# VH-VL binders against q9nrl2r1430to1533, part 136

Target 1, 104 residues: q9nrl2r1430to1533
Amino acid sequence: GGVHELSAFEQLVVELVRHDDSWPFLKLVSKIQVPDYYDIIKKPIALNIIREKVNKCEYKLASEFIDDIELMFSNCFEYNPRNTSEAKAGTRLQAFFHIQAQKL
Key: E = the ipSAE of ESMFold2; O = the ipSAE of OpenDDE; V2 = 0.75 times the mean of E and O plus 0.25 times the DockQ between their complexes.

## First folded at step 9 (VH-VL)

Design j166 (framework fv_nezutatug; at its last look DockQ between E and O 0.21; V2 from the best seeds 0.00; counts 0 for: pae E 15.2 > 2, placed apart)
Fold by ESMFold2, look of step 9:
Structure j166 (fold): chain C 104 residues (1-104), chain A 122 residues (1-122), chain B 107 residues (1-107)
Amino acid sequence: as target 1 above (104 residues)
Amino acid sequence: QVQLQESGPGLVKPSQTLSLTCTVSGGSIDKGYSWHWIRQHPGKGLEWIGSIYYSGRTDYNPSLKSLVTISADTSKNQFSLKLSSVTAADTAVYYCARGPYRTDWHYYMDVWGQGTTVTVSS
Amino acid sequence: DIQMTQSPSSVSASVGDRVTITCKASQSISSWVAWYQQKPGKAPEPLIYSASYLYSGVPSRFSGSGSGTDFTLTISSLQPEDFATYYCQQANSFPLTFGQGTKLEIK
């Protein structure tokens, strides 16, 4: 951990949030609208939570940050069939993330 | 930065086995990426041969299925192609390539080796 | 297998021209298309993924569009370094397949 690495995490999170395919990931899935989600997904995570963790300096290693981002995509693919808009958006955003993460 | 380099014999006789190795540097082969072999025929363009995933799973082009084997050696940071019973139709430039991090679905080749020319001739 | 058919097979164009290359899939592949540039004697290099997203470092004069079966790569103002062969690739299903290529050369 360091201040220069933390600013890189913030820059990457901002790029993910700005991406058109970020819409399934901006906030946690509504338990009211999708009541079985939390029975299936054990470790829910979303971009707003990851961004808050960056702002609070909770990531000490790049691997911790990357693991949360990858968990977010893994949850999407576990819950959503491949033909859904959510899964397709997840695939595209994950590909974008991989490219941007090379800057870390 | 990740770099891929193909190596192996450039001339192979008909009916022999073509054996190529891709050496990965600047990254680890057992990270969550996919690894691919693609060849480029002078008259037919690019053809995907097959893939090996960080998990050890393989997928092969059905047109080559019984002839192709792709394997990995994580201790050497390498993955390899064996293509048996080659003919003149297997003359091509052979590329290794990396696919996207931790996906089971859609493979775009985001890093390519420089390519190695293989000629099948008597 | 999903066939990717590129048009045209070759293009003669001048520096500054706008060029459009098309790729048609034999069945719907959503947006699961990549584009590559290959210069003579070199490996292909990635340009675009998911039909329309540029890889980092790719000049903004390159753009991609389309979904379903019809996809385009557009170069808005050709530069001397853009004369190359371009390939589309579908990533919807195995086997992964490429278009036959479009050679872009100086008029």
Scores: ipSAE 0.000, ipTM 0.595, lowest interface PAE 15.2, mean pLDDT 87
Fold by OpenDDE, look of step 9:
Structure j166 (fold): chain C 104 residues (1-104), chain A 122 residues (1-122), chain B 107 residues (1-107)
Amino acid sequence: as target 1 above (104 residues)
Amino acid sequence: QVQLQESGPGLVKPSQTLSLTCTVSGGSIDKGYSWHWIRQHPGKGLEWIGSIYYSGRTDYNPSLKSLVTISADTSKNQFSLKLSSVTAADTAVYYCARGPYRTDWHYYMDVWGQGTTVTVSS
Amino acid sequence: DIQMTQSPSSVSASVGDRVTITCKASQSISSWVAWYQQKPGKAPEPLIYSASYLYSGVPSRFSGSGSGTDFTLTISSLQPEDFATYYCQQANSFPLTFGQGTKLEIK
């Protein structure tokens, strides 16, 4: 293989993952740790899944990519009360995303 | 790109129920977001009616709460507004809109439908 | 409810002018303010969110500032397509409320 330039989607995912507030979103929520999570959240998603989809070129449009990211935040805010660390992290990360997504 | 389109009767008689539907294309309401109804009386400003969220939870303007019902149909990628017991004061352009999902009340509308005019008249 | 009061209600200006519209909240709303532009017969279009952030595609001549109770929308150099009605909106608490609007007309 060789070194190639990251796509805009890849770059944004990298930036999201590297963000200090990405920790609630890196992987799917553990059913063991949060037994009721999947009773509430019916379309779980996380940054690692989104990254895989990017790598597989599953996103044809920027809107599809953005929708998955927004779903990720929506899940977080749906499950976590706004005063939780997860929700607070999500709020900041989403704000960051909204700025970065303008480049897409 | 995502598009929103309002539809429903443009004329409603007093005391009847106003029913509107917002059809979303180019995106899915199952992907989260917040979905809003806003209206604008002729020559007037904007009034928030209510919102429905990813979970199906709703928030309504207290001034209209007892008369308003907002629902969603994911199979049709639509969400709807029902306003009962309408009067002339409910004559307005009705907009549906989309915004990001938020933890607090911090909702902005980043995509709007073109609006549909509803006239309340006997 | 939080009241949003815009000033002026209307303003006449010429192309190239610097225009400032003010929105005052009846109580502190931090930076939870959005601005919209509406042209006759059209739906509102978003300009700014969180007081100072421009939506994608909005010209850089638009800017927003303020926190607490006093907010401003500024157009640094007015263009012909900018003549419209502008609305502020608070997103601090329910019910969401809008300013009464500022109509920007050509002089």
Scores: ipSAE 0.651, ipTM 0.906, lowest interface PAE 0.9, mean pLDDT 94
ESMFold2 (binder alone), look of step 9: mean pLDDT 92; pTM 0.950

Design j167 (framework fv_nezutatug; at its last look DockQ between E and O 0.74; V2 from the best seeds 0.00; counts 0 for: pae E 5.8 > 2)
Fold by ESMFold2, look of step 9:
Structure j167 (fold): chain C 104 residues (1-104), chain A 122 residues (1-122), chain B 107 residues (1-107)
Amino acid sequence: as target 1 above (104 residues)
Amino acid sequence: QVQLQESGPGLVKPSQTLSLTCTVSGGSIDSGYSWHWIRQHPGKGLEWIGSIYYSGRTDYNPSLKSLVTISADTSKNQFSLKLSSVTAADTAVYYCARGPYYSDWHYYMDVWGQGTTVTVSS
Amino acid sequence: DIQMTQSPSSVSASVGDRVTITCKASQSISSWVAWYQQKPGKAPEPLIYSASYLYSGVPSRFSGSGSGTDFTLTISSLQPEDFATYYCQQANSFPLTFGQGTKLEIK
């Protein structure tokens, strides 16, 4: 958790947010628009929440940050069948994340 | 950071149930990862036994499906393997492992336990 | 079941050598392949996922390539710690299956 780790976490989150496939992950899924989502997904998370946690230094270890990002993808794959636009976007963004995370 | 450690009896008699536990430290079993059991006979290759997911869903190797149960205890941060009706063919080193969760069955094992030797002998 | 066939079964090589290990799937698996290193008495350790991506902390002398049915692990300049057994694993479909291994020994 030093200053270099916070900067690296912030840079990675910014890269994820700017990626074309980030659209399913920017904010929490709306209960109103997707009524059954929270019956299936018990630990919701999104990029805006992860970014706030980075800005507030809430991640003490790189593993905690990585686990939140992976949880975000796991939720997408658990809720969405493989042939949906959301699952395909998740697959591509997760691959991009793994490339960028090697720089941490 | 995340570490996995297998525990259980090293010796089991034929026809009995093999019961193993994997204890997770440095992370939570209730994370967005998948949790696996893999075994290896001495001098033989690796065999995937099955998996449990953070949601509680399980997948098993079809060759073992009627004999295998994998379960999780989130309060103890553990997941377990039970293999019924064991024979000498079940003598192996048993590993627990973690992998990223992917939809549609795409799993890699990114953290492994140290392994525990189980001998099935009368 | 998807069979993963590794070759060669063993390799004898010297420190500094380049080594190539291959893995062939019995059907197309896109790029859903991982590679592991296992030293005697120890658990396998991850090297590569999705055919070509190195895990964090894996030395850059390791590389992977391939898609479809034919996959390769390459070690560009062997170090003493690289003498071990190497396994490929397909992650395309259940049951997950491993190759039989390639033992890399010092010449």
Scores: ipSAE 0.054, ipTM 0.749, lowest interface PAE 5.8, mean pLDDT 89
Fold by OpenDDE, look of step 9:
Structure j167 (fold): chain C 104 residues (1-104), chain A 122 residues (1-122), chain B 107 residues (1-107)
Amino acid sequence: as target 1 above (104 residues)
Amino acid sequence: QVQLQESGPGLVKPSQTLSLTCTVSGGSIDSGYSWHWIRQHPGKGLEWIGSIYYSGRTDYNPSLKSLVTISADTSKNQFSLKLSSVTAADTAVYYCARGPYYSDWHYYMDVWGQGTTVTVSS
Amino acid sequence: DIQMTQSPSSVSASVGDRVTITCKASQSISSWVAWYQQKPGKAPEPLIYSASYLYSGVPSRFSGSGSGTDFTLTISSLQPEDFATYYCQQANSFPLTFGQGTKLEIK
């Protein structure tokens, strides 16, 4: 397609992806690397999935978009203890998200 | 927007079990977040009772743990509170609330129900 | 348990006044503090999270500050709709606990 102005959702996803603390969230967790992950997390999601949904205009409401982002963080905190690098990164990224989401 | 509504008997006899349900609309209890029960005794402050998470895990206030059960019914998009062996001290306005899942122990309540009054009386 | 002690318990003020409410934690809780506003017969409503961040829709006259054990909620210029009871809450550890509340009344 042609060049167009990013929507608010698209822009926020870009900002999340570019954030230094996005590394745990860029793509789905590997079942090979983390064999028990999908035994615990029943609704996996990641920024690349959310970005695809944004691109496909699957979010009709801002609340739906926010819910998926919150699910992403919830999954992280559900699986990772608070003292892990993943949880710490998630904490900072989520704080950033909550500030940016006020613009939606 | 997400909305929460408490429901259940407003009167409970001493030694009986208090049962309340929080019905969530405009959002799914399976979509993440943390879900909480908080109460407020007449003229008093706020007391956290317990929480349930989208995964089904629960955390309870130690002062009430042995008496409290929180559960969720995803098919009805509800989560419930049971408090056994109630006394007059359990008379309060009971609130259900939602909050972001920040991390273990880090929970704020950003959306509240209107609250339901429960009176414990013979 | 972490105790949250608010001061004052009540305060009388006039429209336009600067109002400050403090909350002291019994131990360090970093910045894991929220503030709520509650009007009579209503549920609490969130104002501040993580000590200093405003929830969306909260007027900019509200602000929060502090870290460790001492936290402050400030209303820079009191408006008629601000008369209510305010609560702090710690989210550092279980059990989650609230301050006893500060009732802000009209002078």
Scores: ipSAE 0.439, ipTM 0.865, lowest interface PAE 1.5, mean pLDDT 93
ESMFold2 (binder alone), look of step 9: mean pLDDT 92; pTM 0.949

Design j168 (framework fv_nezutatug; at its last look DockQ between E and O 0.64; V2 from the best seeds 0.00; counts 0 for: pae E 7.0 > 2)
Fold by OpenDDE, look of step 9:
Structure j168 (fold): chain C 104 residues (1-104), chain A 122 residues (1-122), chain B 107 residues (1-107)
Amino acid sequence: as target 1 above (104 residues)
Amino acid sequence: QVQLQESGPGLVKPSQTLSLTCTVSGGSIDSGYSWHWIRQHPGKGLEWIGSIYYSGRTDYNPSLKSLVTISADTSKNQFSLKLSSVTAADTAVYYCARGPYRSDWHGYMDVWGQGTTVTVSS
Amino acid sequence: DIQMTQSPSSVSASVGDRVTITCKASQSISSWVAWYQQKPGKAPEPLIYSASYLYSGVPSRFSGSGSGTDFTLTISSLQPEDFATYYCQQANSFPLTFGQGTKLEIK
């Protein structure tokens, strides 16, 4: 059989997910584990959600895709102090994203 | 791509209120990010005025805090600056800009408007 | 407030030269430094964030380094389009503050 080629968005999401610093972003934060999270973060998002949107072709513009990724990081930085592992991971992953986004 | 555009009167009389609006296109002010006002006096460097975040929170330069109000209108995809009791010292090019969230440790500006000149004169 | 002091205030160089601009913070700011390029009559454009990361589209001849109080912007081989004024900015603490600028002029 043949192998289909991933879109640029799909490839970037795969690269983000595979990154060592993706662990805070793989899925939505658990309300059970973090009871006050959704009192603070009103537009939650995660890489699995973004991946699903990519798969459903919901992103018509690169800017829409980028906005969701940046929202994901913004949420992290809103909730987590800068000295936390989550914020530090987010900082590095965001830097990686900004480099990879040049391919879009 | 996201674009920012400043608008407002280019001339303001002393003691009056300077009002500017930044219109954002190609992206939503509700989609995250931080939104900033920066000014540059003629021949001088850059001065941060204040910021508003997608959450609605604001941060202001303490040197201007009592005189500055920054607000957002999501329905128009705009955010605004009001600076009261202006003097000649407030004559400058005013820029609006976008950056990552939380200016205290992500206070970078990655997209700028072209700037608008405001002159304070009687 | 955190003061950002750039040096030199101005520098003359030729195409192909290696240029180094320094920014010193009045207190430690970790790596929360950005660099901008501004040409006459234009808005600043971002070059570097978090001391060493290039924004997308910025040529690789630009690089940033440093941590704590001392930071450096380097242009490895100056190009004609690089003549401009450069600003550092700290994002460690409020209020956000900029260096006074370094004007890079053609020799």
Scores: ipSAE 0.168, ipTM 0.786, lowest interface PAE 2.7, mean pLDDT 92
Fold by ESMFold2, look of step 9:
Structure j168 (fold): chain C 104 residues (1-104), chain A 122 residues (1-122), chain B 107 residues (1-107)
Amino acid sequence: as target 1 above (104 residues)
Amino acid sequence: QVQLQESGPGLVKPSQTLSLTCTVSGGSIDSGYSWHWIRQHPGKGLEWIGSIYYSGRTDYNPSLKSLVTISADTSKNQFSLKLSSVTAADTAVYYCARGPYRSDWHGYMDVWGQGTTVTVSS
Amino acid sequence: DIQMTQSPSSVSASVGDRVTITCKASQSISSWVAWYQQKPGKAPEPLIYSASYLYSGVPSRFSGSGSGTDFTLTISSLQPEDFATYYCQQANSFPLTFGQGTKLEIK
């Protein structure tokens, strides 16, 4: 049922948040700190928003949850060149996510 | 689960434009993924043709760049391949595929379509 | 372009055998390699990404290893359903390129 899926989504989000490489993804990017971000990224998302959606039962399918997590990484790679700290953190966290997502 | 299905003509004459469509079901092409065309030559193996991304960007194999156009129609949840000025060398099985998005290089292809055979012959 | 060279081009083996397929890149690609299985008349299916990570649902008898230029796909105990052609693919840089394939025949 839906209760067991939400528990799994929450557990996975908690593991992502606790990972050392989560720092670029915890909250939406600040327009003040990164003025051009929202000109480039049209579908912004972050771990705090994903966690809120899990808490509000907004994900009806595991694929919807996975797609939001992947969108988060895609935004990182679209905005940040491959050799930046943000993109490298994203690559490592995404690999961790793929391992953890096998449990869904 | 996400599924991809190729459609288009199986026979194309030399010098014409090959036009194929990939229909995505069980997911959205406007999700944060990359969408690819790959072909498989009978004796030469697999060749990446190009990609379109959720952002609308495209990347093409340099060997085909002037001949290839990849586009998306989000209202139909489809993306398409057009390859102009085809020759017998373009005879292949054509696949569409999905993969994780990368801005300047391509990730892995985690979902593939069934493939469609295209023959270029008079 | 990065060339991916697979070895051997074909192999015949018995059920229960350990089979190893090698893929060499023409330049360093770190660990940015995927492996695919293709059965006759079917599309390729993903097995492994990032050199060593199995996709969900892939049997644990499959494993991958390597970094830099030399990569290996291993099937620890060959099963009848493993008859297929196997491809490696580099994801380090455009254009994306595939190995020429290794045909695995069950003896």
Scores: ipSAE 0.037, ipTM 0.743, lowest interface PAE 7.0, mean pLDDT 89
ESMFold2 (binder alone), look of step 9: mean pLDDT 91; pTM 0.940

Design j170 (framework fv_nezutatug; at its last look DockQ between E and O 0.05; V2 from the best seeds 0.00; counts 0 for: pae E 13.0 > 2, placed apart)
Fold by ESMFold2, look of step 9:
Structure j170 (fold): chain C 104 residues (1-104), chain A 122 residues (1-122), chain B 107 residues (1-107)
Amino acid sequence: as target 1 above (104 residues)
Amino acid sequence: QVQLQESGPGLVKPSQTLSLTCTVSGGSIDSGYSWHWIRQHPGKGLEWIGSIYYSGRTDYNPSLKSLVTISADTSKNQFSLKLSSVTAADTAVYYCARGPYRSDWHYYMDVWGQGTTVTVSS
Amino acid sequence: DIQMTQSPSSVSASVGDRVTITCKASQSISSWVAWYQQKPGKAPEPLIYDASYLYSGVPSRFSGSGSGTDFTLTISSLQPEDFATYYCQQANSFPLTFGQGTKLEIK
């Protein structure tokens, strides 16, 4: 809600983007490259979209911001088996996010 | 490090079936990646033949679809190419390759085998 | 099928030169392009994915750019080990297709 929360959201998104394990989450999954993705994942989201929502002040509550980031990880774990590079990267980035989210 | 190694006959006669196997080491073919066959004709560029995903789904080049079968044997950590009714036009170096399955990079080949030369001749 | 047309088909250059190779798609493919280097008798090696991102271990003298239909691979200062054939590949739609190659030779 307040100014410090908006700055904290942007700071957190920047830290997520810079993390080595952010690579599966930077952009939306390509429908052309992964044709069945959008048959399985009904609420797609990625870091570039979350960052745009922060820049446009679309999050009213910290919980809304956190929900979008957790949705991003949930989509990863729903679509990708546990032993994939995507799921492993998601697990590591989610752990990093939980630590950083204490700043909110 | 994941490594890919092609194996199969170097010489095959016209009208026969070409069978090639790619052995994956340092990783599992059941790990959510996509696995591809690509060939390179003498003095020419690269041609994608098809792919198999960990789910068992296959995609084939339409120009070869009725002639091609790609399959996997997870117990041997291998995937295979069968190309039926070969002609001299199928003479090429055949590569297996890995793409990162179910990500926005799936169709970039990030690991390649060394290639195996197949000659179709009487 | 999406045709990928590379230019030039061959180039002769000296060590230290800047070399630019272009790849043109027959229809828009966003940024879904990869580049590969192939030395004689060897398998292709990945250089660039998603038009502009270097694989780990690829020297920074390599760069890629473009979106839509026009893509470039640039070598900013050619080294002796860079003499090879270079291929672009579209990853936008099946069938996956490659450019015809650009052979880079020492002058």
Scores: ipSAE 0.000, ipTM 0.591, lowest interface PAE 13.0, mean pLDDT 87
Fold by OpenDDE, look of step 9:
Structure j170 (fold): chain C 104 residues (1-104), chain A 122 residues (1-122), chain B 107 residues (1-107)
Amino acid sequence: as target 1 above (104 residues)
Amino acid sequence: QVQLQESGPGLVKPSQTLSLTCTVSGGSIDSGYSWHWIRQHPGKGLEWIGSIYYSGRTDYNPSLKSLVTISADTSKNQFSLKLSSVTAADTAVYYCARGPYRSDWHYYMDVWGQGTTVTVSS
Amino acid sequence: DIQMTQSPSSVSASVGDRVTITCKASQSISSWVAWYQQKPGKAPEPLIYDASYLYSGVPSRFSGSGSGTDFTLTISSLQPEDFATYYCQQANSFPLTFGQGTKLEIK
């Protein structure tokens, strides 16, 4: 395949994934490791899923892309108490996202 | 883009219950974010009433907690405010708003409805 | 509750002026402050979040600064469309509270 320029959505996902605080968000939470997660979180999502949607051009509007990212953070803060490492990482990553999203 | 619109009776009698609904379009209320009610008495500043999150959890202003109920109807993509035992002090423009879901209490409102005027009068 | 006190309550200025509005919190609130602009008969519109970050679409002549208890909204060069009432809001703890507002009027 040839080299092509990443779209704004693709670039932002890459930046989110590379961020030090992305570790809670890279993949869907394991039901085995967290048995009650899917009893609480009804619309699970993660960066790998969002990346796939970007690659498949499923986002027609920037707002749709932003909504999925915000859902991802919402899930994190809903499930994880604010003093957890996950919530703290989410707080920082969300702040980063809010800045970067202004470019969209 | 998401849009919010308040609706409900513009006139409420004292001691009655004020009921308002916020209809959300261009986005789903059960897909993240935080959802808020704020009011503004004539010529005055802004007062936070309470919030409901996409999970259905709520937070209320303690000054109003005993009188306020916020609920959501995902089937209609709406969330509502009920304020019981109203007085003239509850006359205000009522706004619904959306903000990011954040950790702790660090909520801002980044999208607002146009507001609806509610007058409490006999 | 955390009280947010804005100053001045009103200010008259001319197009091109530098305008500064201050918000003082009754206790330290880190950088958990937002600023809103409200025009007559309209809903508030967000300007700043987390004390110093502009929302998308907000002109760069707007800026926010501060931490702890003292916060500032600055308009570097006032434009005709900037005449409005401005509110600060703290998001440090519940209940969320707003300043009483600063009305920016044309001189």
Scores: ipSAE 0.781, ipTM 0.926, lowest interface PAE 0.6, mean pLDDT 95
ESMFold2 (binder alone), look of step 9: mean pLDDT 91; pTM 0.945

